# Ledger of designs, part 34: miniprotein binders against a7ua95r516to809

Target 1, 294 residues: a7ua95r516to809
Amino acid sequence: ASLSLLSISDLVPDLQFIFFWMSNAIEILYFIQQKSPAYMQTIELMDDKAGSKESLLSATISANEEAMTILEEVIMYTFQQCVYYITKTLYVVLPGLLDCNPFGTEPSSEQCRRAAGVCVCAVCVMPEAVRRVVSVFQTTSDLLQQYQVHSEIQSQMFAYLFFFTNVSLFNQLIDKGPARGWFQRSRVLQIQASVKILLDWAKGAGHNHLAQKFFAKFCSTVTILASPPQQLSQMSWKALCAEHPSLKPVQLHRILTQYQLMAELGPLPIWQPSSEDEAYIYRTVDLLESFENH
Short names: E, the ipSAE of ESMFold2; O, the ipSAE of OpenDDE; V2, 0.75 times the mean of E and O plus 0.25 times the DockQ between their complexes.

## First folded at step 4 (miniprotein)

Design N19
Fold by ESMFold2-Fast, scan of step 4:
Structure N19 (fold): chain B 294 residues (1-294), chain A 85 residues (1-85)
Amino acid sequence: as target 1 above (294 residues)
Amino acid sequence: DTYEVLIYIIGPEEAIRKLAEEAIRIAEEMGAKVEEVKIYEKDGEFIVAILITGLTKEQAEELARRIEELAKKYGLRVWVEIREI
């Protein structure tokens, strides 16, 4: 559940200040990198009778190294602070995404049409839980654009946020899913639709490549769980590993076990782990993803 | 007893509409009153939500089974959920 006091809007003033400093540090670093060759050339053109080129050149190199180190530390610090505040907000709102029903949202009557006695309505509004997650990403994007933060840093920010979101959702689904009913087919389809809204937002924001890369594990999990029994039962362990390389053997085995339980398929010989993967199936330390060591 | 029958479908719109019409017919033949039918569509994925009254939980589950069998005849991939309201 999300409290209004934990809203991303409550953090905007602090985030604006941090993004301001980060943007300024990046611009100063870029300025030094771009102007250093011209300044060094100016020193080279100086008359040795008017001053020591060697002494001035050494001093300039030393000063540039010190300045770059300080700026890199400021950029790293401000980046880490932004990530900390944003991910704290995401942590609170993400569980709601696994419980919401994007198909149960009441559609606008303007987007409904009647055909053959039934109402056909487009899914046009996102659930509140999904909207809260999108709001965090959109606010982050807006602040990065407002302070003209370098595109590379912006990409690193969203790479980390998508990584965090993927790990959080995956761990919640694997750890809490059985007790919450999240492995039921209808719930998996709802989760898949909610995740698609996030991926569509990322594509619209210019981060499609990052979203595809960093959501791979959770998307693979949901894709397997949403697969029809006829399709999935025809795939071997090797084929599933090849199609879902983001999943560790123990993770794939847990997902398939949950699928068998929910679909009442019983054990299938075709889903036998390879001898190479066998040892990892029983190592619970490899089941859940780490937020810090990826 | 009031139940919501949720049918999650992948397939062409024409086939989905036929399935929805036939599902309503089956529900009515079983003695249910169909209060509301809504079809949600996004990128070729469909949810048909049918609100019914007049059936027991066991009868509603039998309706779900019959809808799944009907979907196979139309070549549709379908998953059905029954919710008590």
Scores: ipSAE 0.000, ipTM 0.348, lowest interface PAE 11.6, mean pLDDT 76

Design N20
Fold by ESMFold2-Fast, scan of step 4:
Structure N20 (fold): chain B 294 residues (1-294), chain A 85 residues (1-85)
Amino acid sequence: as target 1 above (294 residues)
Amino acid sequence: DTYIVAIFIKGPEEAIRKLAEEAIRIAEEMGAKVEYVLIEEKDGEFTVLIAIIGLTKEQAEELARRIEELAKKYGLEVTVYIREI
């Protein structure tokens, strides 16, 4: 069986154990942080023996520092393991998002609402490929909620998952897009619609600001590719850079070049990089994004 | 506040093509841009998807209403999706 058929459901039992350990380590760490000051004050108030008091205080500080260090290591390790398994699953399902057609099936009557004879589907039917990606995010959210993982850690988890998704989709579109036909107008609109489903899920889950931040590069790319030729032809290189600050000059130049090559609408204007940006448009090593978080 | 209007039309080829052409005309008259038209055939039935952008929510809903009225004249079943992009 292909790896692209793997489901997040297959990993749930293993993820449950890791989330359980992470949650418990976080709780113990917070308990020590809350109780340590009170305990230290109790020791500080002791007057039986000066040497005994100082020795006990020193020993308590050392023991608390050691315990906190170990708990922080456990939290970091379990966090990294969750990220590893979740991103491994995302890696196999994400390419399908670029190849699916969210418009290819008629909506079921159950999913449409009608007002004065107009059928408007507010709850979109997800293509299977989009559903697989959403399922990964939803399962992650469910596990974080089930084990009551602290909100700060939950935000860090989704920040990384959105970062990974953005980098993966951007790199695939830039690197493989021309050969796969993903830069064609019809394909770009399908991609844009699929991405909107993911962003709507993130908003509903309370992660709108993280999604806006970490999907910025891929969203800028899709927005440019979906732009009408009339609109793009009226924008200078400086204006495009200002509208899309998440894109590096080499990335913007590559996107605009592909837009010109794939457009079936006749000749388009040449976008001239600024003199300051000219050197950077030739740095092909900077074209693709790194999965390494800095 | 740009919306995409995705129009699904199912039925016999000649009736669908006429409805699709009329839907495109209505959209363009409203100032919208038709980005693409996808035509699929399965078991002798045609499904047409028209993707239209450049409308506000109110304009998109008005376009959907007009297209559904037109579909009833032709005896065709149509479903319209309106989504913000």
Scores: ipSAE 0.000, ipTM 0.230, lowest interface PAE 15.6, mean pLDDT 73

Design N21
Fold by ESMFold2-Fast, scan of step 4:
Structure N21 (fold): chain B 294 residues (1-294), chain A 85 residues (1-85)
Amino acid sequence: as target 1 above (294 residues)
Amino acid sequence: DTYEVMIIIKGPEEAIRKLAEEAIRIAEEMGAKVEEVWIEEKDGEFTVGIYITGLTKEQAEELARRIEELAKKYGLEVLVFIYEI
């Protein structure tokens, strides 16, 4: 339905060029780091000839530091450009995850079995909205592999992408979710299923630790919304905070308040914080996730 | 590797409760853990969800197959999602 939206595949030629430069800069930096100690050791083993050894050592150190600084700047610039273009693509496809309806979407996958009104979807079969998000991550992974980018840079790239995804989904769910019906339990389970596919992809790609770290806030929010109201009302504020450490107290309070309204329960006395908890909550200024504070 | 199974049933209240009860029984007989069960009503339509863990791929596929038979018996629409943990 969106011929005007750029797909990740449309950006691949531009991204290939940027990844090429980034990979080359990383490789040169690694080479300097590996060879520099041997060169300095060779200089240190030289006979001192009229004070030339100290001068040569100083010059070598200065040249290496300058080269490393330039390469680090190139790596940072190309890294930032990749993140910029990839996150612009993610921004367009992420809202689809929250509005995914498995009952309304017919999967074209040969892995889906259908009989008597039952659709059974195994691992690797996913709704179109989820597939679009996974395609962005997979294309990124493919490019990092194609250009043999070192694993630490790969991890940093996915840390940023997961961070962006988490912030975008969390803020959209909290800000627009109640109005769009996304706080209903059936809807929340559909969101949870979609997120599970993303987390499974991340695990398969070797990024399970990053996914667990950077999706924690959104996952906690979904878990709360999927919890029975009776269970939540029986938990102390301290217990709720302890179960959801990725959420700031003010964010957790907002989620619970909105959930109570959507569940037609009205305010539950058990969810009211103590005077000490109130002071802690109200000292926190940010109500929504932000890039600077994450 | 263990698998997660999520069963979503939509239909009339009486029929979905019967299917849900039998689905839970089958899962427990297979040694699975039933993590969550919920029911929601909106505009006269009922939806029940069942979240199950602790199954192998073969067990999860067998559970889905049995759910197909039960859905046919009760005339209900069912979605079954199987995820590797």
Scores: ipSAE 0.011, ipTM 0.381, lowest interface PAE 9.2, mean pLDDT 72

Design N22
Fold by ESMFold2-Fast, scan of step 4:
Structure N22 (fold): chain B 294 residues (1-294), chain A 80 residues (1-80)
Amino acid sequence: as target 1 above (294 residues)
Amino acid sequence: SERTIYIIVDENTDPEEVARRIAEEALKQGATEVLIWVRGSEETARKVAEAIEKILRELGYEVVVYREGDTWIIAVRIPE
């Protein structure tokens, strides 16, 4: 039996339906928020000949509160459904990003300059595994644009998707990395190049600030692991903590321990935690990230 | 901000051509770091990596050479 991979394109019709309703609910909610005060003021200025003015005001307030509650629930539900389907697809394709080799394929003339066997690239050709991840983000961006979803909701969507991606990649690297060989420096440099392709896409899509914020932990991890031994061995624990504030002491300690083993820097710990941090490096409950944090 | 470019070379690559390409592309792309990936048989890749390291150090670049498995990696820091 072969493993079946979900494609984002297979979910597009369902996502279009959900985005359509989400966009409409947002539009109606904003309309009520903008027009309700003016309508209430109009009722207050009415001549109450039948003694029904206060009854009408009370009924209108109640109806508006009920409508806003329903619309907020619809927006929340549709947003959660979009996130569910998109992250389910991401979860399937993300491990491929850690296993692919962006240096293994021939570069395009636009991305690389080739002469005398020298290939100079900002990033090498996008591997299929990276392209699959980028396609999920691009399809999401296209749907948000197609249904004219408000920019704040778009930002929340990509904030969560980047958060999810960061947690997934970080947890897989830390938890499964040793067994998978992902801490070998050649593999780390391949991972770094693949991540750079993803981050370059985010920058081009106008999400550079969100990407920098939500990928900080995974990017710090990859940056440390990709650092040359001569450079990294000259840095103190304090200096590394200062350069990588997104990493918890237990996370930084685990990363440096793996680096020391893979770089064959000997049995001596070069990076010793401060006395203040020593207790925190043993907090294994804080090693992996939670998908519930935002 | 820091920007890295990647250079892939094989055992048949001229080390002087690598140095020339680094200077040209680093200027064009505003790179602060260049990672050179040397492919080939372990012995031949080592010889090419050592030649590239020597030329780059003579040009005044800060260079660190690291081996992982059968691949040689040369990290070059561009002052600018």
Scores: ipSAE 0.022, ipTM 0.505, lowest interface PAE 5.3, mean pLDDT 78

Design N23
Fold by ESMFold2-Fast, scan of step 4:
Structure N23 (fold): chain B 294 residues (1-294), chain A 80 residues (1-80)
Amino acid sequence: as target 1 above (294 residues)
Amino acid sequence: SERWIAIEVDENTDPEEVARRIAEEALKQGATRVIILVRGSEETARKVAEAIEKILRELGYYVLVRREGDTWYIVVRIPE
C-alpha cells in the first residue's frame, strides 16, 4: 500500500488503547493527590504509642511518592506515544494544505455559476486537503473526550500539535516555496484561506488561545506575503519587526526578498534592516524552525 | 458543516442583486458556518460586502466582516 493510503482512521484502534491507559493513569494520580492530605491528617490525629505513628507516616509518604512517580512516567510515555503517531499522520497530510484552493475553480466539491456579470463559486465542503488535516485534529479531540482526559492534558496535546503544524508549514513554505510557486500572490491568498479554516476549527473546539500562540510565525508569514504592494512598501523594517515579533531577522528578510521577486518590484531596496539586525539577516542556520519545543 | 463562497465582481455588477443571491446561497443546506469572499472591482466589492452584511444581520444572523488586502471576508454563523 502507498503512503497516500495512510490515514488517522488506521491508527484509531492503537490510539484508543493508549488513550485508555493514559486516562486511567491520570485518574489514579488525581485520586492519590486528592486523598493523601486527608489520610495524612488522620494519621497525625492518631494516638502515638511511643513511635508507631511516625513509622506509618514515613511508610505512607514513601509509598505515595513511588506511586506518583510511576504514574507520572506512564502518563508521560502514553502522551509521547499519542503525539508521535498523531504528528506522523499530520506530516503526511500537511503539504497538501499549501497546494489546495479553498476558493474553488472546478465544479466537483464546489458549485460555480455565472449571472449578472459575476462569477460565483461556492465550495459546499472544505477542500479535501484541509479536511484531512481537520480530521486529524477532530479525531484527537474525540478520543480525548471519549476517555475523559483531563483538560490540562488536552491543552498540552493541542499546544504541541499546533506547534508541530506551525513548524511544518513554515519550514515547507520557506524551504520549498520558491521552487513550487507558493510565494505567488494567488497561492498565498489560497494558503491564507486554508489556514483560516484550521484556525476557525481550533476556535470552535475551544483552543483559540493556543492556536493564536503557536501559529504566530506561519500566520505572520502569510499575512506579509498577502499584503498589497501599496501597503507593504509603505512599511519600514522596524514597523514590520514590531508587527511580526515571532519572525527572526533572517526569516523576515527571506520573506521580503521573495515578496519583491513575486511582486516584480524594482532592484532598489524597499526595506532596510536596522543596524542591530544587519548581522542576523545572514544567519542561515536560524532560517528554518526546529521541531524540538523549548 | 463549513461552507465557502467566493465571488468576483466587476463594475457592471448590481451590488444589491448579487448580495441577495449570495445571502440566499449562504443560508442553504446544513452548514453551521459560511465564509463568503468578495474580490474584484474595489468599489463594487465593498458595496457587495456591505450589502451581504446588512441582509444577513437584518435576518438576525451573527456576521463578522474583515478586509484583508483586496479581499472582503464575511463570516456568518447559522444556528443548528
Scores: ipSAE 0.000, ipTM 0.150, lowest interface PAE 20.0, mean pLDDT 75

Design N24 (at its last look DockQ between E and O 0.47; V2 from the best seeds 0.00; counts 0 for: pae E 9.7 > 1.5, pTM E .763 < .8, other shape alone 2.556 > 2.5)
Fold by ESMFold2, look of step 5:
Structure N24 (fold): chain B 294 residues (1-294), chain A 80 residues (1-80)
Amino acid sequence: as target 1 above (294 residues)
Amino acid sequence: SERTILIYVPEGTDPEEVARRAVEEALKQGATEVYIVVWGSEETARKVAEAIEKALRELGYEVEVIREGDYWLITVRIPE
């Protein structure tokens, strides 16, 4: 299908409908949770002269529990539908981040030329591939605010989006990196700069903690690959594991292997896995991440 | 938090001044990494990039220089 058929802007009408009902369900659920105890206490204080107090209490408990169950199901369903549509769009646009060049911008303004000493070039021109991903995140943020979705649900949604983004980028780098030349140091620096733009967006949007948590695996990978050989060759396997706890042994081993090939280095004794990790460095089932994790 | 700074260097700039300004701004912002991008004619850009590298190494910084098609990329590591 066409990229324009999968753009986030084409999905906005459907997302507006889903966010509307999700927000309404959340507000009703909150109301029941906050007001139900007071109403139940009012029933407890009723005069039970006609014997109806126990029946009313039982009916109120049952109605509240049924309503809360239905609302929780609506919230879960609508949340999952939002994530489904948004990640479908992300799936199409994310691969471009690995091929784009944030440093490839020609000087486009006098201000960039006059600021040659300290100018951050990415501020002047954002690569189209990065712009497409930022657009998905920004549109999602705008819709969540427009429909006044509870802040806890907004955070949960971005946690899923960042998790999906991390898995997609990491898996493609590991799978396609050798064939695409993405392990070359110059390419890794380009990827690092592109991801920095996404992290800056997340920080400005109030989601820095979530981005740091859920991009950790991909960022650790890029950090290792971007390290100069002189610096990286001084770090033992154990030190690398400690500095990059998000990487599984098979993943770290693969990254170091690709680094050695890129830098034309032979095996290094200090990169030998620890005894407990030796059993795990060839488990290819653990190499790629699953999209279906939390 | 770590900060990365990207700097453009047009043709005709003083390489030693670029090197000093990049380090000074990095220290002011607490950055540990600076990217300096140099472009122009191939011969001129190479000469400028090599002069910037020399100036930065004389100041005692770790430097890497890579040619990327239309430009030269200089990466400088700044101790915290």
Scores: ipSAE 0.006, ipTM 0.370, lowest interface PAE 9.7, mean pLDDT 77
Fold by OpenDDE base, look of step 5:
Structure N24 (fold): chain B 294 residues (1-294), chain A 80 residues (1-80)
Amino acid sequence: as target 1 above (294 residues)
Amino acid sequence: SERTILIYVPEGTDPEEVARRAVEEALKQGATEVYIVVWGSEETARKVAEAIEKALRELGYEVEVIREGDYWLITVRIPE
């Protein structure tokens, strides 16, 4: 009950605090790393009065190493906290993406209706369920930019968030899809459209490579399920494995089995796993993705 | 890179104009796929969807048409 009310906007104050400290810790760490060689050189050039030079050098090295270690711990901790809070909000909004019908609502904007019956505006194209997911990512991007977080940390954060999103959507689709009718062609087309809108946003936001990489498994699943029976029934197991390398044999087998049931197809010999893959298709432990394997 | 655009068609719009504009907009945006959604009564929406499909096919595009609930969905593939 309480999780359903959690919005990214409600977490912004806490996230701002964490991002502030994360950014500061990164800046200080970078400063120490850049300035330490110059400080050491300065100490080395000092006159050795009464053996104090070696002691000062040793103390400075030790202090810098300790400071860098502490800063790295702060960065890791703050990063984990950011990811924790943001993934909580994603967890709440992601199920809505699978249930979304992007085609069900006529654009309400009078401007879109006036444009000779063709509405292609971004506001009208993006359904509410997609907007909620995009809002989480956009808020994260805005905060990272606001606090001038190092580009590498930004990339790592988006990589993890896209990874989390893919795992969540994939696991939900595989586990609950048959019972919820998400494997029906019409429903799959709705899911495909919603995901394409999200990916288009990611491309526009400069995250195209990360999005394509980390959504590959979910996109492959949706692509197979969206394929017409006439086309998919002509593809062999080997061809499907080659075209969708992100899917494990057990996952592909599950998808094809559910597709076959949904499409009321008889057994298709061409979809039979190879002798090499036959041992792997029964590994149900590998069916769902783990959140720990990033 | 794949890009999809979504076009909504209100009732009463000229099907041939929709087909033309959908393609023009897709080309302008560099889209590889276009979804066209048609609302209306089953009979009127069907006629409009069929007319759009015909116009798009005459232009040489691959088109899939499905009925889902109270709307028709036309999917158009735009070659690169």
Scores: ipSAE 0.082, ipTM 0.560, lowest interface PAE 3.3, mean pLDDT 86
Fold by ESMFold2-Fast, scan of step 4:
Structure N24 (fold): chain B 294 residues (1-294), chain A 80 residues (1-80)
Amino acid sequence: as target 1 above (294 residues)
Amino acid sequence: SERTILIYVPEGTDPEEVARRAVEEALKQGATEVYIVVWGSEETARKVAEAIEKALRELGYEVEVIREGDYWLITVRIPE
């Protein structure tokens, strides 16, 4: 461990090396997959003695199978190493997103658009904490582009990074939120604004579908907590479960309990769990999410 | 995700003009939520925030106002 905070910039040389080899292994694998059937068919069409033709086919099959196995292992290893370095950096910067205030950062004078007699500054300035998170994603995107990594692998990378971010933020909010004051209404709106900046980045980068899929749990949590009291009080437990299917009963119950406390809706529970869910609202082992992505 | 815009209100700005510009910018950019931040002393900033809220509600929009220390946050939802 070092005394300095981890930065994605500090890891770029290691990441460049790993992405370079991953990209090369992927290209070689695709070359074998594309050309192997044609070469094998050419051998099969040879008018030759059975022993000679059979030996060549067996050797070609064995060589291709061994090469593909080694390349798949290299791709998997390099992918896992990239994920490890990136998520380790991400883990350090993510808690800052829950404490930052997007509304507290004033735009510069140059970023302010003025009309005659009226001044309105309409430029959003990304908070430093959000910028650190975005920088990790942007650097990852830049490296994938630099080494021309296949789009399918790029999608798998961001799927995992968004999954990791979602689980990390959700667990931090649920576990530490009450002690840190993160469930206070003003703080929830700050968190919602920060999340929107992050999701807007993902949309701009071409990953909107992945972001919608893998941020579902944290987004549901923030959406519920940011709901006005008059709007949320009109919704039944069943309706909330239908709109937020990513949330487990114990998770929804914890979120609504925190909301009720902060919105001063009285000591009696407003939202009654369904009969089917009543047994599951106390399953504390299901409260926090696993970092395993199955 | 729904697009969002953020507007900082300088001291001395006309509340009705802020409400009008916030809606115009949201429609121009396809934003479904607008955050308006009013800085200032408690009483003066409160009156400005309340005037902006009134103007936006008169235009038919859902509005929420929250106090946070040195500022007031006005959240407006623009239907799609």
Scores: ipSAE 0.210, ipTM 0.646, lowest interface PAE 4.2, mean pLDDT 80
ESMFold2 (binder alone), look of step 5: mean pLDDT 74; pTM 0.695

Design N25
Fold by ESMFold2-Fast, scan of step 4:
Structure N25 (fold): chain B 294 residues (1-294), chain A 80 residues (1-80)
Amino acid sequence: as target 1 above (294 residues)
Amino acid sequence: SERTIVIEVPEGTDPEEVARRAVEEALKQGATEVWIAVRGSEETARKVAEAIEKALRELGYRVYVRREGDTWLIIVYIPE
């Protein structure tokens, strides 16, 4: 109920103004960069007998540098404001993604209709929590396209949104996972399916490379937790570190410890850290990722 | 409001006929967002999903499609 007040749709009017100003600032900056050399040449060709040519050139250079600095600050500010409002909305909806079942259940026969041997049933196969996250990404994409924001800036926006989503999901899973039962294999498979919906959306939107890069830590975590005991027990610490370079040694060690506890594999292979990694794990007390670490 | 439709498509069904019925069901009053999940034989399910997407786009609706394993998900947004 409270989530309806934090809908991305409620932010659209504010975001439209911010994207409008950002797009205009970018265009003005580009115009100055392209036209400044021609204007400077025009000044050089002015009547030098007037005695003000050098002063005018100096003033023009100073004015252009000042204008470009101001425009760059406006672009940075508007970009940061968009990120702030969008990530604030994401922060509220993302935890729901870890506690939902995208597989759903089949309805009773009364809820099914048949057509040429095909059964059409009214069933919730995708939780609203996943839809809300996808809606945030889609609305952002639509607004960037509507205001014709440059593709490089669009890429930077989604890079940060994916980075934020990855950190948020990873921290929630590590911090709350044991108490919420999220480390149980059935729940991990549900989380994996929900995350795949986000990754498939990103691929369809042309952001597959960014999604692969910025979701690496959370995807590695889910991949390890979803691994069959037979497969995981055959891997050495060195092999796991090599396959999951996005995970810090302390994070990998915590994930493997949780996996061992949940799987109850008996007298299991101890994934023994290297001497160097063991020293790092011993010294490191902070397990969670920082939103400022990029 | 939200509505979800699940279609099980066996091999040998007519994709166009199934798609037509799915679109009719999706456009019934009462929902602003409709999720259509198409499951079944890979080739037939793909053809049904493509036919549904095409029909909805031709009617002017906003449509998003994704694949989850053996399931094709089609999301259509309907103005109130």
Scores: ipSAE 0.000, ipTM 0.253, lowest interface PAE 14.4, mean pLDDT 74

Design P11
Fold by ESMFold2-Fast, scan of step 4:
Structure P11 (fold): chain B 294 residues (1-294), chain A 85 residues (1-85)
Amino acid sequence: as target 1 above (294 residues)
Amino acid sequence: DTYEVVIWIKGPEEAIRKLAEEAIRIAEEMGAKVEEVVIEEKDGEFTVYIIIYGLTKEQAEELARRIEELAKKYGLEVRVLIREI
């Protein structure tokens, strides 16, 4: 609760401490994994009494297993704490991304270069709300690099953060969007531009693959809402489902229904599911109800 | 390679209409497809959003440059966003 009000910069000293210990535990674990087999082989090559050799091997195996277990627990705990604090900060700043206007923000040379690399500054803008989100990701990246955290763990960290961001943005857009005016096409274009800035940052940071994978659902939703009514009405239900595989049929139907209301298109036969597709929607709803009731 | 250009124009109704019309004409002359134009009014000010696609990166950058020149001519605020699709 109270921590949700803190900016990422306020948490940096605590995060530095946690990343430091996580990095140390990873290094020690790697050292044990790398050197243990050689040491065990050395024991096996000893021309000694069977009992003494066997006892030493058994003791070494037990000691190594205990040490590795403790280190794995430390790594997991520190990783979970980092994710907890970072996502808690993200949760506070993410709604701003849906409510800002990147076209109304005065561009600065420094912000344009940091957000999109080298580009013509006049065509690049970064609202403060987007900057706050990017700052959380950039600070995380900087800390992982500063403490030389293994690349695989860095990838897992950003996978979690992107997954969290995608789910948070999608849920907020779907649940609060109509009341906040976020389904209006002009507002959706602003959201799309803001999201592009975030995705461009991820690409520049070397996380393009993770961003494409974990933002697929939110990106599909924004793409649908940003689509012209004329273009969208020409697509069959089957084509829409095929084009947006990251969305479940029931989610796609909900999005299209809301879009139809906001665009004032009235009843459209083109967006009606076939009898087979309709059966699939009902089956999906039934499965969700069964899960929730049990 | 296909790029999308989103043009944001803010100003008085008459001025933005003229700039939007010229921007669309330039885009079409370049062989681009103008998907739709969206007009929004807030607090007595008008904003028009134009979505254009079917351009190469170089064509998109040239379109942005021309639109910025037109904005200076009409004394209007314009923002252009270019993205790969």
Scores: ipSAE 0.005, ipTM 0.251, lowest interface PAE 11.0, mean pLDDT 73

